# Ledger of designs, part 27: VH-VL binders against Putative bifunctional riboflavin kinase/FMN adenylyltransferase (ribF)

Target 1, 179 residues: Putative bifunctional riboflavin kinase/FMN adenylyltransferase (ribF), of Geobacillus thermodenitrificans (a4it50)
Amino acid sequence: MKVHEANQGLTLPGSVVAIGAFDGVHQGHQAVLRQAVERSRQLGVESVAYTIDPPPRCRFQGSRMLTTLQEKLDRFAVLGLNHAVVAHFDERYAARRVDAFIRELTALNPREVIVGQDFRFGRNREGDVALLRRHFPVRIVQTVCCADGQRISSTRIRELIERGEWEQSTVLLGWPLSS
Below, E stands for the ipSAE of ESMFold2; O stands for the ipSAE of OpenDDE; V2 stands for 0.75 times the mean of E and O plus 0.25 times the DockQ between their complexes.

## First folded at step 18 (VH-VL; framework fv_iratumumab)

Design y5 (from w6 with light chain W96Y; at its last look DockQ between E and O 0.91; V2 from the best seeds 0.83)
Fold by OpenDDE, look of step 18:
Order: sequence, then C-alpha cells, then structure tokens
Structure y5 (fold): chain C 179 residues (1-179), chain A 117 residues (1-117), chain B 107 residues (1-107)
Amino acid sequence: as target 1 above (179 residues)
Amino acid sequence: QVQLQQWGAGLLKPSETLSLTCAVYGGSISYYYWSWIRQPPGKGLEWIGYIWHSGTTDYNPSLKSRVTISVDTSKNQFSLKLNSVTAADTAVYYCARDWGLYAFDIWGQGSLVTVSS
Amino acid sequence: DIQMTQSPTSLSASVGDRVTITCRASQGIHSWLAWYQQKPEKAPKSLIYKASSLQSGVPSRFSGSGSGTDFTLTISSLQPEDFATYYCLQYDEYPYTFGQGTRLEIK
C-alpha cells in the first residue's frame, strides 16, 4: 500500500475511495473499506482509503485514540487497500469549505465513493452525502451492529475500554487492542 | 444557464451603509458558494467574501470588520452590506458564483457604488 | 496574503499575433490559478481554471500553463474581440487575490 499526504499531488486515472476517520478500523470501518477494495477490483481501478488523523473527537474533545496512524495504515494494508491518503486534521482543515474537499477528491477520479451512513465533511460538517452525490457516485455502507443490535462505533469501543471490557472491545474492533 | 442579477444603491455619502443584492436565476442558490468582488475605477479586483446557503461566511480580512454577507434561500438571493463607507469604497461591485474547482465562473452584471460627500 | 504579479502591465499587439501574459505568485499555489478576461464596463469572464483547464465556451486559442508560482496565459492567434484586460486569480488560499491586470491593446 502506498501512503500519501492529502493534497500532495496524487492523481489516479480512476479509483474507488473510502472516506472516514476510521479510528480503530473496527468492524464497521472494515465493512466500508472491504467494500471499497471489492468494488475497485470489480471496476478495474485502484482502491483508496482517505482518512483523517487525528480523529476529530481526539483533536478537539480529548477523546482517546483507538489506534495510532501507523496501526491504522497497517490495517488498511491488511484489508487490501492500494492507497492511503492521510489528511492532517487541525483547525485549518476543520475550517475548510465543502468544495475544497470535493476539489481534493476530484484528483483521484473516483468511480465510486464509499462512506458510512452518517458521513459529514467540511466546515461545521456542512457537507453531506447528498452534496457528495452531486459530484461522485456514492455508495453508503449500512451501519454494522453487534449481535445484540447495538451499533459498532469508535465511541462505544472507547467506552468499553475505559470500563475494562477488553474482550468486548476486541470483538467490536476485530483486531487486538493497541498496546 | 445560471444567471446572476444584482441591484442596490449607487450613490452614498461617507459613513453610510452600502447595500447590494444578488439574485440567482436558472438554478438553486444551494450547493454553491456565493461571493462578492469589487473593483475600484481603473483598478484591479478585490475579493470581499463568500456565503454558503446555510449562512456560513468568510470575509477578506481587509474588510471583515465592516462587511456582512447574508442569504435568503426563500428568495434565491444573497446580499452585501458594507458599513461606514468612505471614498475608498467607491467601486463596481460584482456578485459571483464561487466553487472550489472553478473559482468564480458566473458573474453578475456589476453595480457601481460611488461614495461622495 | 498571497500576492499575484502580472507581466506585462500593458501590451500592444496586432490581430494574428501570439500573445503571452505571465502571472507569478508570492508563494506556491499548486494549480489553483484562474484567468479572467474583462472588457470595459463588463464583468470579468472566466477563461481558464486550475491553471490549464479551458472554461466552457472559451475559444481554443486561449490556453493556460504553469504550476507552483509561475503561470502563463497564451493567446495563439489574437482576434479583434480579444483586446481587453486580463487578470489572474489565485484561489489556493483565502483571501483569494487577483493580479493587477494586463491591458491588451491594439497596435
């Protein structure tokens, strides 16, 4: 897997792009990423994981990161992604217009963009899937739930970890806990 | 197909407030940013600021303290207000569609605003 | 702010001439440079975006090139309707900033 910094000139003739913070690369994230890999193979293009680091909640709310950037990238590679684009999430990035993100994605020539159900982007989270669909074909991956019907989320995993629920955390992550 | 038409007062006295409106025809005001740009007589162009349909704005630091851009989605219009005008604010003011890939690709016809005592 | 410097400030040419206008940015702006044409008492018209992409409806005699800090607008064969003032615009960083303009006059 090739790793790129956001807006560093990566240009592809076509791609399938999965977008998300992907903190922990938990089972819900894996569903998005695996679908990107699968679709890229079907379409004969390369797959891209566009990720934001650190996660917004970690950057501005002090939440615990589930994975380091390197761990995240390693897991991307295991899942078969051809490229990882890493955007450094800071105040400047958070203040970007929605069309700045669209402009950035354009360089990847997305044949398909794959996002989670609650995907938002841009300043004040003003960008949504509807806006994204005006520019790219977008596939929404349904939320992955636990056996008990609960949504798998980074937030939930953090809470489990904080409570010492290691086994449950590992199950939801689909990976060993970060050391 | 999208066209912009603008209107507003053309003659002001110092300390008054400039007020201009731009209407979008042939398309929705949604899904694009909208900017104001001005051009003093015989001079170059200066970006004033932009607005998103939800009301999110950003302004040129040179004018930020005096500028307010607003949007009325029900009328498919956005407006510019510039407070405490001086002779230096004399210019043709343009509204424009603003999108990151294309920059300003559609312009209004311009509105001359003259500030004179 | 990013300063955009155009050259020349004014240029005289004849119909059929090849004309080149340059724009230099005070810092790297990647390819986020646009060119505009403005005729007297008219609004600017978009010619080129992203340094080298021709805007819809613009004649093919117009072309843009460059990246980083140095950019060029070229008119391969000047037509009578091309006499106007041309501006470059950087839209890489806010505030967006224009060049001072290049007045293209008939010789």
Scores: ipSAE 0.867, ipTM 0.930, lowest interface PAE 0.6, mean pLDDT 95
Fold by ESMFold2, look of step 18:
Structure y5 (fold): chain C 179 residues (1-179), chain A 117 residues (1-117), chain B 107 residues (1-107)
Amino acid sequence: as target 1 above (179 residues)
Amino acid sequence: QVQLQQWGAGLLKPSETLSLTCAVYGGSISYYYWSWIRQPPGKGLEWIGYIWHSGTTDYNPSLKSRVTISVDTSKNQFSLKLNSVTAADTAVYYCARDWGLYAFDIWGQGSLVTVSS
Amino acid sequence: DIQMTQSPTSLSASVGDRVTITCRASQGIHSWLAWYQQKPEKAPKSLIYKASSLQSGVPSRFSGSGSGTDFTLTISSLQPEDFATYYCLQYDEYPYTFGQGTRLEIK
């Protein structure tokens, strides 16, 4: 797996791009990433995980990161991604116009862009799936739930860890807890 | 094809407010940025600011304290107001479509605004 | 702000000449450079975007090249209708900034 900074301008002749913060690379994130790998193989192009570090919730809300950046990248590699593009998330990145992100994606020549439900981007979260679909084919991955119907999220996993519910947190995460 | 038509302001006195409107024909105002640019007689071009169809704006720092750009999506129009004008604001003002892949690819016809001394 | 410097400020040339106009950015702008043509009393017209991509409807005698900080607009065989002022624009980061212009006079 090759790792790139977003500002380096990776260019590909074709790709399938999964986008997200992917904190913890929990089972919900894995659904998105696995789709990208599978679709890229079907289409004969390379798979890309476009990720943000640190995750927005950690940067702006003080939430604990479930993984270091290196742990996140290692999990991407285990899942079979060909590339990871890492964007440094700060106030400047969050304030960018929506077309800055479209510009970055355009360089990857996506045959398909894969996002979770309610994906937003750009200043004031003004970029949406409708905007993406004007430029790229977009696939939305459905929310992944555990057996009891509860949504898998980084917040839920952090709550389980705080309560000492290690077995449940590991099930939702899909990886051993960091030591 | 998309065309921009602009109107408003002409001769102003110092301290008045410049007001211009730009209408978008043959396309939607949504999912593009829309900019105002000005050009003093015989001089170069200066970007004033942009607006997204949601109403989010950004302005050239040199003008930020005096400029307001607004949008009316129901009319497919956007507008420029520049407060407290002086003779230095005399220019041809243009509206333009603004997109990060193509820059300013479609321009209005221009509006000459003259501010008396 | 990124400063854009055009060279030359003015240029006289004859019909059929090859004309070259240069634009230099004060910092790297990758390929986010556009070229505009403006005739007297008219709005600017888009010629080139992304340094080298020809805008629809623009004659093939116009071409652009360059990346980073140094960019060139070329007119391969000057025509009478090419008398105009030419501007470059960087659109890599805000505020977007124009070069000061190059006035091309048909001699």
Scores: ipSAE 0.736, ipTM 0.866, lowest interface PAE 1.0, mean pLDDT 90
ESMFold2 (binder alone), look of step 18: mean pLDDT 94; pTM 0.949

Design y6 (from w6 with light chain Y91H; at its last look DockQ between E and O 0.91; V2 from the best seeds 0.82)
Fold by OpenDDE, look of step 18:
Structure y6 (fold): chain C 179 residues (1-179), chain A 117 residues (1-117), chain B 107 residues (1-107)
Amino acid sequence: as target 1 above (179 residues)
Amino acid sequence: QVQLQQWGAGLLKPSETLSLTCAVYGGSISYYYWSWIRQPPGKGLEWIGYIWHSGTTDYNPSLKSRVTISVDTSKNQFSLKLNSVTAADTAVYYCARDWGLYAFDIWGQGSLVTVSS
Amino acid sequence: DIQMTQSPTSLSASVGDRVTITCRASQGIHSWLAWYQQKPEKAPKSLIYKASSLQSGVPSRFSGSGSGTDFTLTISSLQPEDFATYYCLQHDEYPWTFGQGTRLEIK
């Protein structure tokens, strides 16, 4: 897997792009990423994981990161992604217009963009799937739930870890806990 | 197909407030950014600021303290207000559609605003 | 702010001439450079976006090139309707800034 910094000139003739913070690369994230890999193969293009680091909640709310950037990238590679684009999330990035993100994706020539159900982007989270669909074909991956019907989320995993629920955390992550 | 038409006061005295409006025809004001740009007589162009349809704005630091851009989605219009004008604010003011990939691709016809005592 | 410097400030040419206008940014702006044409008492018209992409409806005699800090607008064969003022615009970093303009006059 090739790793790129956001807005560093990566251009592809075509791609399938999965977008998300992907903190922990938990089972819900894996569904999105695996879908991207599968679709890229079907379409004969390369797959891209566009990720933001650190996660917004970690950057501005002090939440615990589930994975380091390197761990995240390693897991991307295991899942078969051809490229990872890493955007450094800071105040400047958070202040970006939605069209700045759109034009950034344009360089990847997405044949399909794959996101989670609650995907938002841009300043004040003003960008949504509807806006994204005006520019790219977008596939929404349904939320992955636990056996008990609860949504798998980074937030939930953080809470489990904080409570010492290691086994449950590992199950939801789909990976060993970070040391 | 999208066209912009603008209107507003053309002659102001110092300390008054400039007020211009731009209407979007042939398309919705949604899903684009909308900017104001001005051009003093015989001079170059200066970006003033932009607005998103939800009301999110950003302004040129050179004018930020005096500028307010607003949007009325029900009328498919957005407006510019510039407070405490001086002779230095004399210019043709343009509204424009702006998008990151294309920059300013559609322009209004311009409005001359002259500030004179 | 990013300063955009155009050269020349003014240029005289004849119909059929090849004309080149340059724009230099004070810092790297990648390819986020647009070119505009403005005729007297008219609004600017978009010619080129993303440094080298021709805007819809613009004649093929117009072309743009460059990346980073140095950009060029070229008119391969000047037509009578091309006499105007041309501006470059960087839209990589706010505030967006224009070049000072290049006035293209008939010789």
Scores: ipSAE 0.828, ipTM 0.917, lowest interface PAE 0.7, mean pLDDT 95
Fold by ESMFold2, look of step 18:
Structure y6 (fold): chain C 179 residues (1-179), chain A 117 residues (1-117), chain B 107 residues (1-107)
Amino acid sequence: as target 1 above (179 residues)
Amino acid sequence: QVQLQQWGAGLLKPSETLSLTCAVYGGSISYYYWSWIRQPPGKGLEWIGYIWHSGTTDYNPSLKSRVTISVDTSKNQFSLKLNSVTAADTAVYYCARDWGLYAFDIWGQGSLVTVSS
Amino acid sequence: DIQMTQSPTSLSASVGDRVTITCRASQGIHSWLAWYQQKPEKAPKSLIYKASSLQSGVPSRFSGSGSGTDFTLTISSLQPEDFATYYCLQHDEYPWTFGQGTRLEIK
């Protein structure tokens, strides 16, 4: 797996791009990322995880990260991603125009872009899926539940860890705890 | 094919407010940035500011204290106001479509604004 | 702000000549440079974006090249309608900034 910073200007002849913070690379994230790998193989292009570090919730709300950046990247590699593009998230990045993000994605020549239901980007969260679909084919991946029907989210996993519920947190995460 | 048509008062006295409107035809104002650019007689081009269809703006720091750009999505229009004009504000003013991939790819016809002294 | 410097400021040429205009950025802008043609009393016309991408309807005698800080507009065989002022624009980061212009005149 090759790792790139977003500002490096990676260019590909074609790709499938999954976008997200992917904090923890929990089972819901894994479903998205595996879909990106499978679709890229079907289309004969490379798979890309476009990820933000640190996650916006950690930057603005002080939430604990479920993984270090390197642990997240290692998990991407286990899942079979060809590339990871890492964007440094700070106030300057959050204030960018929506077309800055579109421009970065355009360089990857996405045949598909895979995002979660409530995906937003750019200054004032003014970028949305409708805008993204004007430029790329977009697939939305819905909420993933574990076998007992509960929703898998980084927020719930953080709460379980804070309460010391280690067994439940590892079940939802799908990896050993990072700390 | 998207076209821009602009209008507004062309002759002002010092201290008055410049006001121009740009209408978008053949496409939606949504999901693009829209900029104003000016060109003093015999001189180069100066970016004034942009607006997103949500109303979010950014302005050239040299003009920020005097400039307001607004949008009316129901009319498919956006507007420029420049307060407290002086002779230095005499220029041709252009509206333009603004997108990071293509720069300013579609321009209005231009409006000459003259500020008398 | 990123300063854009064009050279030459003006030049004279004949129909059929090859013309080259240069634009230099004060910092790296990758390939985010556009070229515009402006005739008297007309709005600028987009020629090239992203250094080398030709705008639809622009004749192939126009070409752009360069990356980083140094960029070139070339007109391979000058036509009568090409006498105009040419501007570069960096569209890498806001505020986008124009070069000072190059006036191309008929000999």
Scores: ipSAE 0.748, ipTM 0.865, lowest interface PAE 1.0, mean pLDDT 90
ESMFold2 (binder alone), look of step 18: mean pLDDT 93; pTM 0.941

## First folded at step 19 (VH-VL; framework fv_iratumumab)

Design z1 (from y1 with heavy chain I29F; at its last look DockQ between E and O 0.85; V2 from the best seeds 0.84)
Fold by ESMFold2, look of step 19:
Structure z1 (fold): chain C 179 residues (1-179), chain A 117 residues (1-117), chain B 107 residues (1-107)
Amino acid sequence: as target 1 above (179 residues)
Amino acid sequence: QVQLQQWGAGLLKPSETLSLTCAVYGGSFSYYYWSWIRQPPGKGLEWIGYIWHSGTTDYNPSLKSRVTISVDTSKNQFSLKLNSVTAADTAVYYCARDWGLYAFDYWGQGSLVTVSS
Amino acid sequence: DIQMTQSPTSLSASVGDRVTITCRASQGIRSWLAWYQQKPEKAPKSLIYKASSLQSGVPSRFSGSGSGTDFTLTISSLQPEDFATYYCLQYDEYPWTFGQGTRLEIK
């Protein structure tokens, strides 16, 4: 797997691009990322995880990161991604025009872009899925739930870890804990 | 085919406010930035500012204190106001579609604004 | 602000000539450079975007090249309708800025 900075110009002849913060690479994220790998193989192009570091929630709300950047990248590699593109998230990045993000994606020549529901980007969150669809084919991946119907989320996993509920947090996360 | 048609302004006296409007036809107004650009007689082109279709603006620092750009999404129009004009503001003013992939790819026909003494 | 410098400021040429116009940026702009043609009393017309991509409807005798700080517009065989003023524009970083122009005149 090759790792790139967002603004330093990965160009591909074709790709499937999954976009997200992917904090923890929990089972909901894995559903998105596995679809990107599967679709890229079906289309004969390379798969890309476009990820934000640190996650916006951690920057703006002080939430703990579930993984370091390197741990997140290692998990992408295990899932079979060909590339990771890492965008440094700070106040300047959050203030960019929406077309800055479109430029970065255009260089990857996406055959499909895969995002979660309610994806937003750019200054004042002015970029949305409708804008992406003007430029790229977009697939929305549905929320992944536990057997009890509750959404798998980084927030829920953080709560379980903080309470010391290690076994259940590992089940929702979908990764073994290090020894 | 996208067309930009502009109107307003013309002959102004010093201290007046320049006001121009640009209407967009034959294409989407939404999901673009829209810019104003000017060209003084015998001189080059200067970007004035842009507006996102829903209202967020940014302006050239050299003009920022005097310029306001606004949008009327129901009419697919955007407007320029430049306060406190002087003879130095005499120029042809253009509206243009503004997108980070294609730069300024569609232009209005231009409006000559003359500021007299 | 990024300063854009065109060379030459004016040029006299004959129909059929190969013409090159250069544009230099004061800092790297990657490939986010556009070229425009402007005839008297007309709005600028887009020729080239992203340094080398030809705009729809523009004759293939126009081409662009370069990246970083140095860029070139080439007209491979000058036609009578090509006599005009040419501008480059950097659109990497706001404010977007134009070069000062190159006036191409008939010899």
Scores: ipSAE 0.763, ipTM 0.877, lowest interface PAE 0.7, mean pLDDT 90
Fold by OpenDDE, look of step 19:
Structure z1 (fold): chain C 179 residues (1-179), chain A 117 residues (1-117), chain B 107 residues (1-107)
Amino acid sequence: as target 1 above (179 residues)
Amino acid sequence: QVQLQQWGAGLLKPSETLSLTCAVYGGSFSYYYWSWIRQPPGKGLEWIGYIWHSGTTDYNPSLKSRVTISVDTSKNQFSLKLNSVTAADTAVYYCARDWGLYAFDYWGQGSLVTVSS
Amino acid sequence: DIQMTQSPTSLSASVGDRVTITCRASQGIRSWLAWYQQKPEKAPKSLIYKASSLQSGVPSRFSGSGSGTDFTLTISSLQPEDFATYYCLQYDEYPWTFGQGTRLEIK
C-alpha cells in the first residue's frame, strides 16, 4: 500500500475511495474499506482510503485515540487497500470549504466514493452526502451492528475500554486491542 | 440556467453603510458559495467575501473589519454590507456564484455604488 | 496574498491575429487559474477554468495553458467580438486575487 499526504499531488486515472476517520478500524470501518476494495476490483481501478488523523473527536474533544496512524495504515494494508491518503486534521483543515475537499477528490477520479451513513465534511461539517453525490457516485455503507443489535462505533469502543471491558472491545474492533 | 439579479442604493455619503442584495434564480442555492466582488472605475477586480447557505462567511482581509455578508435561504438571496464607506469604496459591485472547481462562473449584472460628499 | 501579474497591460491587434496574454503568480497556484473576459459596462465572463478547461459556450479559439506560476491565454484567431479586457484569477488560496487586466484593443 502506498501512503500519501492529502493534497500532495496524487492523481489516479480511476479509483474507488473510502472516506473516514477510521479510528480503530473497527468492524464498521472494515465494512466500508472492504467494500471499497471489492468495488475497486470489480471496476478494475485502484482502491483508496482517505483518512483523517488525528480523529476529529481526539483533536477537539480530547477523546482517546483508539489506533495510531501507523496501526491504522497497517490495517488498511491488511484489508487490501492500494492507497492511503492521510489528511492532517488541524484547525486549517477543519476550516476548509466543502469544495476544497471536492477538489481533492477530483484528482483521484473516483468511480465510486464510499462513506458511512453520517458522513460529513468541510468547515462546520457543512458538506453532506447529497452534496458529494452532485460530483461523484456515492455509496453509503449501512451501519454495522454487534450481536446485541447495538451500533459498532469508536465511541462505544472507547467507553468499553474505559470500563475495562477488554473482551468486548476486541470483538467490536475486530483486531487485537492496542496498548 | 442560473441567473443572479442584484439591487441596492447606488449613492452614498462618506461614513454611511453600503447595502446590496443579490437574488439567485435557477436553483442550487445550497450547493454553491456566493461571493461579492467589486471593481473601481477603470480598475481591476477585488474579491470581497463569500457566504455559504448556512451563513458561514469569509472575507478579504483588506475589508474584513467593515464587511458583513448575510444570507436568506428562504428567498435564495444574499446581501453585502460595507460600513464606513469612503470615496475609495466607489465601485461596481458584483455578486457571483462561487465554486472551487470553476471559480466565479455566474455573475450578477453589477451595481454601481458611488461615495461622494 | 498571491499577486497576479498580467502581461501585457494592453495590446493592439487585428481581426484574425493570434493573441497571447500571460499571467504570472507570485507563488505556485497549481492549476487553479481562471480567465475572464470583460466588456465595457458588463460583468466579467468566464472563459477558462483550471488553467486550461474551456467554459461551456466559449469558442474553441480560446485556450489556456500553464501550471505553477506561469499561465497563458491564447486566442488563435481574433474575432471582432473579442476586443475586451481580460483578467486572470487565482483561486488556489484565499483571498482569491485577480490580475490587473489586459486591455485588448483593435489596431
Scores: ipSAE 0.901, ipTM 0.945, lowest interface PAE 0.5, mean pLDDT 95
ESMFold2 (binder alone), look of step 19: mean pLDDT 93; pTM 0.942

Design z2 (from y1 with light chain Q55H; at its last look DockQ between E and O 0.87; V2 from the best seeds 0.83)
Fold by ESMFold2, look of step 19:
Structure z2 (fold): chain C 179 residues (1-179), chain A 117 residues (1-117), chain B 107 residues (1-107)
Amino acid sequence: as target 1 above (179 residues)
Amino acid sequence: QVQLQQWGAGLLKPSETLSLTCAVYGGSISYYYWSWIRQPPGKGLEWIGYIWHSGTTDYNPSLKSRVTISVDTSKNQFSLKLNSVTAADTAVYYCARDWGLYAFDYWGQGSLVTVSS
Amino acid sequence: DIQMTQSPTSLSASVGDRVTITCRASQGIRSWLAWYQQKPEKAPKSLIYKASSLHSGVPSRFSGSGSGTDFTLTISSLQPEDFATYYCLQYDEYPWTFGQGTRLEIK
């Protein structure tokens, strides 16, 4: 797996791009990432995980990270991604125009862009799926739920860890807990 | 296919407010940025600012204190106001579609604004 | 702000000549450079985007090259309608900024 900085301008002849913060690479994230790998093989192109570091909630809201960046990247590699594109998330990145993100994606020549429900991007969260669909084929991955019907989320996993619910947190995460 | 038509003030006195409007035909104003650019006589081009269809703006720092750009999506129009004009603001003013893939790809016809001394 | 410097400020050429206009950025702009043609009393016309891509309807005698800080517009065989002023624009970072222009005159 090759790792790139977003501002270094990776160019591909074709790709399937999954986008997200992917904190923890939990089972919900894995559904998105596995779909990107599968679709890339069906289309004969390379798979890309476009990820943000640190996750926005951790950077500005004090939420605890489930993984270091290197741990996240290692998990992408286990899942079979060909590339990871890492965007450094700070106030400057959050203030970018929506077309800055569109430009980065355009260089990857995506045959599909895979995002979760309610995906937003750019200054004031002005970028949405409708905008993406004007430029790329977009596949929305349905929210992944655990057996009780609740969403698998980084927040819920953090709560389980804080309560000492190690077995359940590991089930939702799909990886051993890191230090 | 997209065409921009602009209109507004031509001759102003010092301290007045410059006001221009740009209408978009052959396409929607939504999901693009829209910019104003000016060109003093015999000189080059200077970017003034842009607006997103939601109303979010950014301005050239040299003009920020005096400039307001606004958008009316129901009329498919956007506008420029520049307060407290002086002779230095004499220029041809252009509206343009603004997109990060293609730069300024569609331009209005231009409006000469003259500010007397 | 990123400063864009064009060279030459003006030049004279004859129909059929090959002409080259350069544009230098004060910092790297990757390939986010556009070229415009402007005739008197007219709005600028888009020629080139992303350093080397021709806008639709632009004759193939126009070409662009460069990346980073140094960029070139070339007209391979000058035609009478090509006498105009040419501007580069960086659109990598806001505010987007123009070069000062290059006036191409008939010799």
Scores: ipSAE 0.745, ipTM 0.861, lowest interface PAE 0.9, mean pLDDT 90
Fold by OpenDDE, look of step 19:
Structure z2 (fold): chain C 179 residues (1-179), chain A 117 residues (1-117), chain B 107 residues (1-107)
Amino acid sequence: as target 1 above (179 residues)
Amino acid sequence: QVQLQQWGAGLLKPSETLSLTCAVYGGSISYYYWSWIRQPPGKGLEWIGYIWHSGTTDYNPSLKSRVTISVDTSKNQFSLKLNSVTAADTAVYYCARDWGLYAFDYWGQGSLVTVSS
Amino acid sequence: DIQMTQSPTSLSASVGDRVTITCRASQGIRSWLAWYQQKPEKAPKSLIYKASSLHSGVPSRFSGSGSGTDFTLTISSLQPEDFATYYCLQYDEYPWTFGQGTRLEIK
């Protein structure tokens, strides 16, 4: 897998792009990423994971980071992604207009963009899937739930870890705990 | 296709407030940014500021203290107010669609605003 | 702010001539450079975006090139309707800024 910095000139003739913070690369994230790889193979293009680091919640709310950037990238590689684009998440990035993000994605020539249910982007989270669909074919991956019917999320995993529920957190994560 | 129509008062006295409105036809105001640009007579173009449909704005630092851009999504319109005008604010003012891939791609017809005592 | 400097400020040419207008940015703007044509008492018209992409409906005699700091607008064979003022615009960084313009007059 090739790793790129955001807005550093990566251009592709076509791609399938999965977008998300992907903190922990938990089972919900894996569903998105695996679908990106599968679709890229079907379409005969390369797969791209566009990720943000650090995760927004970690940057602004001080939440525990589930996965280091390197661990995240390693897991992307295991899942078969061809490219990882890493955006440094800071105040400047958070202040970007929605069209700045659209402009950035355009260079990847997305044949398909894959995101989660609640995907938002741009300043004040003003960009949504509807806006994204005006520019790219967008596929929304269904939320992955655990056996009890609850949504698998980084937030939930953090809570489980904080409570010392290691086995349950590991199940939702789908990987061994990093620390 | 997208079309922009402008209107507002064209003659002001110093210290008054410039007020212009731009209506968007052929498209929703919600999917693009919208900017104001001005051009003094015989001179170049100056970007004033932009607005997103939610009300998020950014202004040229040179005018920020005097400029307010607002949007009315129900009318598919956005407006410009410039306070405390002087002769230096005499210009043709343009509204335009603003998008990062294309920059300003659709323009209003322009509104001449003359500030004179 | 990023300053855009056009050259020349004005030029005279004849129908059929090849005309070149340059625009230099005070710092790198990658390819986020646009070209506009403006006729008297009219709003600017979009010609080129992203340094070299032609807007729909613009004649193929117009072309843009360049990257980084130096950009060029070329009219391969000047037509009567091309006499106007041309502006470059950087839209890489806010505030977006225009060049001072190039007035293209008939010789």
Scores: ipSAE 0.894, ipTM 0.942, lowest interface PAE 0.5, mean pLDDT 95
ESMFold2 (binder alone), look of step 19: mean pLDDT 93; pTM 0.941

